# Designs tried in a protein design chat: VHH binders against q9y6x5. Part 22

Target 1, 379 residues: q9y6x5
Amino acid sequence: LPPKLLLVSFDGFRADYLKNYEFPHLQNFIKEGVLVEHVKNVFITKTFPNHYSIVTGLYEESHGIVANSMYDAVTKKHFSDSNDKDPFWWNEAVPIWVTNQLQENRSSAAAMWPGTDVPIHDTISSYFMNYNSSVSFEERLNNITMWLNNSNPPVTFATLYWEEPDASGHKYGPEDKENMSRVLKKIDDLIGDLVQRLKMLGLWENLNVIITSDHGMTQCSQDRLINLDSCIDHSYYTLIDLSPVAAILPKINRTEVYNKLKNCSPHMNVYLKEDIPNRFYYQHNDRIQPIILVADEGWTIVLNESSQKLGDHGYDNSLPSMHPFLAAHGPAFHKGYKHSTINIVDIYPMMCHILGLKPHPNNGTFGHTKCLLVDQWCI

## First folded at step 1 (VHH)

Design b8 (framework vhh_5j56_2)
Fold by ESMFold2-Fast, scan of step 1:
Structure b8 (fold): chain B 379 residues (1-379), chain A 130 residues (1-130)
Amino acid sequence: as target 1 above (379 residues)
Amino acid sequence: QVQLVESGGGLVQPGGSLRLSCVASGFTFSEYSYYAIGWFRQAPGKEREGLSSISSGDYGSTSYSDSVKGRFTISRDNAKNTVYLQMNSLKPEDTAVYYCAAESRYGTKWYLQPSQYDYWGQGTQVTVSS
């Protein structure tokens, strides 16, 4: 039979939570598998962009999901979480489930991973659930395991997405040890349930399982606000995305808007699109707006209002607070191996290798993940 | 400083084949992860069009435009810092100057867009005629 892989994401799981909280179930998973302590994600450090980077191996400017809210100046289309099912937004890349279905006579299954309920290049995941945040982890797991055992052609690639600890990270902030301890214990229990279900169904020994996340979380405060209304009037621009990376579409001369915004706050950087730092790989796409504002870590951009968020993400991808981790177990992976750091775009070519797929052109480097794999020579 | 040098062009009859080479200098293939290499062509009076690209990743992921898919094959030799374009079943419409280009910002939508490439070779002429 062909190799199988289940890719699991717990949204907003900051890497250093592993050092500050107890995870008995995750530690048992890692003991017989591998741990990458830090995954350097792509900029901007947001949910939709980074989830699509995991499954395409591309920077956001290359795969086209450049934010959770987008505007395309050429077609005049607007993207938001409520209308993410237009294939237009997703067609700039080929995600791994599409490659799996087109290169091999194999099926894919998905429990709510971003993009899996959209036909991309006329190909939708063979089995999928329409996004609904009210559906329990248990129901998502039951569907995935059913499809892994009862499909023809066989399901060889499956994904499972869960909204925590991101939702609680925003609500309480990552420094609220009491509330975060409760949330993270619940997640560890879900990992225990996942392992137990796979064992009961006879899947555990022959299935490759990756547990990862898209980004971390940093503490925000009412004392760290940037009021955009103090810098510029709403009549001069259209706001495409607000915080912590603001996407500004000028209604007047771009230089005039830029001049009103530059030097407005010591706690944000203001960039004309062509001046965005090369290290971000966030410039070459029509969906990236003419002016981008980047807030310093822990600062929130607001429109003459207080922020309700005690935690946020989207900040500079060099910040350790923005980094998730990756843990993996299965026949492709070493047992008891710990690795320091990989790039989030490296996950895609590694997964293609495990599944025997030829990867599409990508920004990842297979060499960065070789030490995790039993069939590779590690220097 | 990145430099690219093309070779292997020439005159060929319809149905013939040519292999183009692109030798890269100014970066090592240990830093190859930051680059994509693409092949482009430009016929007189026409805009430059993308034909094929190969990524810096260990597997050398490839892409092709519809006009050359099945006829042209891109490959690389990391030990020689060289990228090749094998051109088969050549047609008179393939007559053009062929360019090799390197880019640090590779993407699937724009992988064959000339504006995405920072470093260009001088070009090599390919002529397909009787």
Scores: ipSAE 0.000, ipTM 0.290, lowest interface PAE 13.5, mean pLDDT 88

Design b9 (framework vhh_5j56_2)
Fold by ESMFold2-Fast, scan of step 1:
Structure b9 (fold): chain B 379 residues (1-379), chain A 129 residues (1-129)
Amino acid sequence: as target 1 above (379 residues)
Amino acid sequence: QVQLVESGGGLVQPGGSLRLSCVASGFTLSKYSSYAIGWFRQAPGKEREGLSSISWSGGGSTSYSDSVKGRFTISRDNAKNTVYLQMNSLKPEDTAVYYCAAGSDYELRYTSEYLYDYWGQGTQVTVSS
């Protein structure tokens, strides 16, 4: 039977939710599979950057999706809201579905994963759904399972994306146990539906399934705001992205803008592009602006207004609150194995191994995921 | 200071049409290519409902909730710092205060009211005989 893989993302699923809430369906999935307790994501800890890192194995500076809102200084193009279908933004890397289609006579299928409705290097996912947040999890699942069973060439790589618990994490904050309990129970029920559907269709036994996420969530507050307007006048810069990482394009001398910003708040670090910490791997790309502001965990950058957000992400990727988890089940994976930590860029070379694909050069280390796999020696 | 102002609300008969306008003042929205504008509504005693959103950058990508898809159309005029919501085939159930809001997360904008940092004061729409 050819190797098949379904990659599922629940946006904003903080790793520590697994310790603080009950997930009976996810627990049953893990009991017969593997769990990675923490996945160290890439900086900035935002949806589109990290979803693209999962499927390319690259840091954001290398794959080019450096934020959810971007400006390319060389071409003068603007990218906003990640519903931009211009291949220009996505062409700095080769995502796994493209590799899957080009190296072997195989098909890929996608339900809403970022980038899958865009032709990248002139290759679009063989089967895909145009992004629409109103489409139910059930409809996404129905399409994916139909394509997994009824495709020629066979679908060997499939993706499924869901917007929760990110939306509710922003609304309630991760510390609201009553509301988050209700939301996370619904997520667990969707995982139950996923497993049941795969069993009913005869897919479960021979399909590798990865359940993961792009980032976590941290608690925000009206008491933790940084008013950028108190730092600098709007006439001095163009704002490319705001919070919690602000991307500043100066309209005057860069040093003058930097000097106006550098001591404005004790809860924000201000970097010239060349001074961005090497550990972020967030420097070598034309879409990274000349000045970047990084808010401390739980602080929100605003423009002379309040923020309604009780939860947010985008912060330093060393923060455990920003980390998702990874759970997996299937013929490639051990049963009942727990692993502490991997890097989010490690997922890509692991998936290439499972599918028998030669990975493009990437920032992941296959050795970090070897202990999860039955065909690998783990010491 | 940044301000969003809604206009165009009022009383309309079932099956009628209204066009709401949302004007941004205190800044030009085109300076903030990272921003999207969403339309929300709230009826008395009900939760706030997201309806539609439009990206302020590029070609203006749009989204719609199932309750208004095919009946409402969102559009923008960047030169006038204005977003419009054209509402057709109005029903009594559409009676609510309508708000426009500006935020940076286009992906979740119409379902994610808490991600919008700038809100208008609202405009009343009443659909009745």
Scores: ipSAE 0.011, ipTM 0.467, lowest interface PAE 9.4, mean pLDDT 88

Design c1 (framework vhh_surovatamig_d1)
Fold by OpenDDE, second read of step 2:
Structure c1 (fold): chain B 379 residues (1-379), chain A 126 residues (1-126)
Amino acid sequence: as target 1 above (379 residues)
Amino acid sequence: EVQLVESGGGLVQPGGSLRLSCAASGFTFSSYWMSWVRQAPGKGLEWVATIKQDGSEKDYVDSVKGRFTISRDNAKKSLYLQMNSLRAEDTAVYYCARDKGYTYGSWYEPSYFDYRGQGTLVTVSS
C-alpha cells in the first residue's frame, strides 16, 4: 500500500502544555508513537507563516508568507486572514500537498490548513474545505477520513487544522489553569475522536499521523503594553502588522521613523530591515517591511488602545513559550520514542521521505528526524 | 446597519443587583456569539462574559463568576447580563458586543468583537 500521511495541527498548542496538563488520549497516542517535546518554529511565530513552513520546509523569508498580515509595495496588495486567497502570496513556494498531488495516482486532501483552499502553482488540493471556523472538528475529521478511505486516486496526504487551543489561549492566557484545563481537555478528547475514527475505518495501522502545532502562547498583561502613539505620530507610518512583531511602513523618511521608535520602549527591539538578526531568517523578502518592532516576551505593542488579549504569540522563536510539540504515530514511526527538539522546517523533509516524495529545496534537515523513523539509523 | 443598544445601567449600592439589556438590530443576531465587555474609569476595555448562539455555552471573567449571568433571547434579538452582588470594582461602562469570527488563530487587537454598543454606565457606590 502506498504510504499515507495525515498532518494535524492544533493551533497554538504550547509544548509545555504536555507537562502542565493531562492528555490521556494524546499520551496514549505518544506511547504508541513518537514525541518531539519541543519544535523550534520560525520567526515570526504566527499561524500562516509557521503552517506554511511546516509544509514547505522553508523559512518565512523564503516561502513568502512572512506574517498573518502582509503588504506588497509593488502590487499594493494586502494579505490578511480575511484576504488570503490570492495565489500571489503563496506561489513563492511549493507546499507538500501540491507536490504530492502532482504525482501519479495520488491526491491530497485538506481540512482548512492554511493555503489549502488556494490554487498554488495552479494546483489546488483535490479535496479541500474552504476555511470556516464554524465547521466542527467532527465534520472536518469526517471529511478527511472519508477522503483518506474512499478516494480515487487515493488520498495519500491530508491535512487537518483546528483553531484551539490558540483562540482560548488568546482569550484566557496560557497561565489560566482553570480555563485552559477545560480547553485542553477538549483538545485531548478531539484527539481521542481522531484515533477512534481512524480505528473504526481501519486506517489506524496503516496511516501515518502527525499531530503538531504552529506555535505556543505566552502570557500577556495590561501592565505590559508598548504604546507606539507615545513615540510617533500615526501619520508618519502605516502599520502592516501590529503585535508582538510590528511591521512598519514609513510614510516619511525611514530614518526619522526609526529614530522615533528605537527608544520607544526598553521592552521592544527596533530593527531596520537590513539589521534584522540573521538567526531569524527574516530579512530576504520584499514583503518584510522597512522597519520591524519586536516586543519582548509577554509585552504587547498597541496604539492608543488597550489589549484584550491575555495570551499572544509571534515573539522570538527561541522562546520556549513559542514552541509547539510534535507527536506522530504510524508505520513510519517508532513506538515509545521521545526526542528533545527539532526545527519546524525539519518536518517537511521527513514528510517527503515518508511519502516517497522528492523534496523541493528547503531549509530542513532530514537528519534531525531520523531517530523518529523506523527505516533510518539513529546516530 | 448593525446596532447594539445597551440599557439598564445606573447607580447601585454594593451588594445590589442590576440587569443589563442589549437590543440588537441590523444583523442575524442568532448567528453570532455575543459578549459583554466593560471599561472602568482609567482602565482598558475588559471582557466580562460571552454566550454562544444558542445559549448552550457561557463564559465569564473570573472576577464575575458566580455573580453575573449572561443570557440571550434570539427571538427578541436581545442580550442580557444579570449582575448580582455588585462590587465597587464592577463600576464601569458596560458594552454589548458582537463577537468577531475567529480566523486562523489570529485575533487582532484590540477587541474580539466587530461591533459594540454605546454602553451603559454602571456605578456601584455606597
Scores: ipSAE 0.160, ipTM 0.592, lowest interface PAE 1.7, mean pLDDT 93
Fold by ESMFold2-Fast, scan of step 1:
Structure c1 (fold): chain B 379 residues (1-379), chain A 126 residues (1-126)
Amino acid sequence: as target 1 above (379 residues)
Amino acid sequence: EVQLVESGGGLVQPGGSLRLSCAASGFTFSSYWMSWVRQAPGKGLEWVATIKQDGSEKDYVDSVKGRFTISRDNAKKSLYLQMNSLRAEDTAVYYCARDKGYTYGSWYEPSYFDYRGQGTLVTVSS
């Protein structure tokens, strides 16, 4: 059978939720598949950047989606996640659904994913839904399974995106055991629905399914705020992105703005662009602003106002609280295998291997995922 | 050009009511979460209330919960704030704000507003 892959994302699914809550449906999935306990995501640990890294295998500085809100200094264009359909923002990389359609006489389908409703390099997913948060998981599942079963040329790569547990993680905070337990049980039930639907349609045994996420979540508090207005007046800069990574475009001399910010809070690091730590791989792109502020875990940068978020992400990618997991099942994967850690950029070359695609140059290392795959030697 | 124009502010006695309106233009109003934020004299900006694109979800700061009601009319491209049982502490300039809302799992947050109107002054005084 031709290889087929369904990539599923539950936004904001922190890896350690698997250790602190019961997931009977996900555990049944893993029993006959594989689990990667931690996925080290890219900096900044936000939705758009990390979802695009999963499907390109590139660091944010290389694929160009460097934040959920961006400014391009060369073209003077502004990007927001609510106005994301300009192909300009997405054209610095080639996502896997584009490669799938261009290298092979095959189709791609998207029950949503950042970028799938945008023509990238003049190519859009063969089947897709425009992003709409009001569309139920059931409707997304109905569409994706219909396309997997009834397409010609065949859909060989498909995506399914769901907003939880990210939305509830922000609203309640990850340490709210009562509310998070309810939310995570609901997600486990949705995983059960997914598996049942694939079995009923005869897709389960021959489809490769990856369940993963883009980032984790950390607890925030009104006691952990950094008021940027106490550091610097608004007349000195344009704010491109705020928290927990602030992107500052100076209106005056860059050094003067830096000096006003540098020692303002013990819970925030202030970087000139060229001084951003190399380990972040967050420097070489025109959309990365001249000054970047990075809040410590659990601290929120505000503009002389309170924050309603009890949970947030975007923090240092070395933090375990920012890490998602990866589970997979299907003919390409071993059964009952657990792996400790991979990098989120490693998912792309693994998916290309499963689909028989030649990957574009990328930052992933195929060797990191070989122990997951039946056709590879891991010793 | 994104434009938000507030109206309905004024002087009112404690216990009174006011209805604020915001007329939106230059964008697809029905595609955005909308909020009301306020700034009291000599204080910082405070988020007051938020409403989802279709009106199905609403949220309020605790101090106004049960007293204020946010609503929208997508056909008229208008946002409203009904303020009842007004208190001296509600005295502020009120701004209509377009926000990011839920986008690919992104949480609504007052500090992430991309556009605000010019504001309308509400004074609660005897």
Scores: ipSAE 0.016, ipTM 0.460, lowest interface PAE 6.4, mean pLDDT 90

Design c10 (framework vhh_surovatamig_d1)
Fold by ESMFold2-Fast, scan of step 1:
Structure c10 (fold): chain B 379 residues (1-379), chain A 126 residues (1-126)
Amino acid sequence: as target 1 above (379 residues)
Amino acid sequence: EVQLVESGGGLVQPGGSLRLSCAASGFTFSSYWMSWVRQAPGKGLEWVATIKQDGSEKDYVDSVKGRFTISRDNAKKSLYLQMNSLRAEDTAVYYCATKGYEVYFSGTYDSPFDYRGQGTLVTVSS
């Protein structure tokens, strides 16, 4: 049987939560595995884009999921929650579960990971759950472990996604120690449940498990708002995405819209598409709009209204507050090894190596993750 | 084309009740957290209440807790706000919006299209 891998994401798990809160179950997992303290995610630091980068090893401009809401200038299609199952949006890349299934005698399983309920290049995960936020972690775990233990051909790649601590990070803000402590303790308990379930089913010793996240979280405030309506009239543009990265589609001359926006706020950078910083790797895709506005950390772009969110993400990927972590355990990984930083796109080629898959061309560098792996020469 | 159409506003006496409705079209209503927001004369927008896609979670601003109830009917693509024990301070234009907790894959407060309707006026006067 080929090697097996379970990839788990806790949405919005900021890396420094590990230093500021107690995680007895996660610390036991790390003690016998590996920890990468910071994962540098891709821009924009949002859920859909970064989850797809993890499983494709590509920057957003290359895999095509450039935001949680998009407009394609060539086809004139709109992407939102209502049409996220249109394969058009997901077909610019080949995620790892598709590659896994197209290579000899392998199945994939998915509990809610973004894109897994969509046929991509005519291939959908062998076992999957349609996205539904109301489904408990326990039910997701029950299905994943059943599929890992009872499938033919065998499930060799499985994914499990959970919405916390992101939802609570938005609601309370990451600096609300009382509420975040409660939320993070619950997540640690879920990690304990996951490990116990795998041990009980005899899966633990032979399964590679990665626990990671897509982004972090930063504190927001009603004192840090950028009112776009104070700078430009709605008749001049169509708004494709709002905050903290606004995607602007001009209805008049692009230069006129740019000139109305460029000095709008000292807490927002305004870019023509071709002037977006190269370090973002956020330029070469028809779904990236002609003008992009990037708010400074903790600032919220609004349309003549207050914001109820106390935490947010989507900001510059160089910000440590936007970084998640990666922890892993299993036969492929060293025990008790700590690594400082990798890029989120590096996870894909590492996972391909663990599974014995030929990776599709990608932006990751396998050398960055070599020291985590027992079968690799580190130096 | 996304459209939100609010109705049910009007003039009511203090202590009275009103039920607001919002009819949604042009998007998959059942996939969105929905919110009610209001704007009192001469003031900014204030969030009032939010409801999860399946109705399992509801949140309210402190000033309306125990008096207002948010609900939804996904089959009818409709959002509701039952307002009881109305006060003069509740006088505002009420808007139906997708802003709040847009939790398809958690943690968005984004409304990439203008998903706020034209509003319905509630006047509480004695």
Scores: ipSAE 0.000, ipTM 0.313, lowest interface PAE 12.7, mean pLDDT 88

Design c11 (framework vhh_surovatamig_d1)
Fold by ESMFold2-Fast, scan of step 1:
Structure c11 (fold): chain B 379 residues (1-379), chain A 125 residues (1-125)
Amino acid sequence: as target 1 above (379 residues)
Amino acid sequence: EVQLVESGGGLVQPGGSLRLSCAASGFTFSNYYMSWVRQAPGKGLEWVATINQDGSEKDYVDSVKGRFTISRDNAKKSLYLQMNSLRAEDTAVYYCAREPKYTWYGDYSRTFDPRGQGTLVTVSS
């Protein structure tokens, strides 16, 4: 029987929420599975880039989804819609569902994971839902479980995406204990529903399930704003992305724009593309703009206005507040094992191993995840 | 054309009660989170309360918790705010607002559009 894997993402689930709130259903899942306490995501720490890194094992400069808003200097194309379906943006990498369908003659299923409603290298997920935030978790779960049980060729890789706790993290900020407690309790209940549904359908004992996230969340404030208009007139540049990582395309001499920005705020780092720190792996792609501004944690870049965001992400990937976790259960995984840290790019080669797929060249290191797996030596 | 029409404001003494109503038209009301926001004289907009599409989830600013109750009637396309134990600090123009739907590219902010003309609540002895 071919191995099966369900990959679940709760957007914006900061790793330390696990220590500050009660998760009875998630803790029961972990007790009989594995937990990675911190996942070091890729820079920039945003939704589209990190979701694509999970399923490709590549840094953003390599897979081409370098932000949630992008401009390609070679083709002059703009990406500014969460549902942008032009394959051009996604074709710099091969996500795992495409490899699954092409290498193994098996099916993939998707409930709203980024990229799954786009034909990538002329291949779209065998079963998918077009993105719609109004569709309930229950409806997404019903479709995924139906496809896992009722498909030929069999669905061996399935994905399930949920917008919380990211939406509430932005709205209330992660330090709002009362509102975040309510939101996180609801997520734990959804995890309970997921496990119960898989047990009722006879899927639980033979299905590998990974629960993870793309990034964390940090507290923002009206007292921590960087007004870009105070340093440079908008006629000198085109703004490709704003906050907390601003992507600047100069309309005049690049050095002149850089000189106007470099001393604008003590709470923002200004980089020429060539000077972006190597540790970010955010340099070698035409969609990365000539000047990048990186705000310090909790600071918001604005254009002569107040920000309503009480929480945000996109910041330096070395910050623990930006880190999600990973929990997993199933026949491929040890029971009751805890691991401290992996890189988000390590998830892809691990998933390929579980599914018996040959991974495309990637930035992950299989050795980092082998201690989670029953069929590997951990020494 | 999206329209929101608030009503139910007035002059009330401290400790009194008022019920605000909002009639919505021009969009699928049941498909949106709805909020009440207020603006006191000389102050900025302050979010007060939010309700999800089916009314199962409700959130409030700390200063009104236990005193205000948000509710909705999707069949009537109406939003309500029951205001009890009113204080002088609650004096403001109250606006009904349609919350923007969450976007998964993470650029959600507490921006409230569209809002109606508002209804004035004055708490004074």
Scores: ipSAE 0.016, ipTM 0.340, lowest interface PAE 6.7, mean pLDDT 89

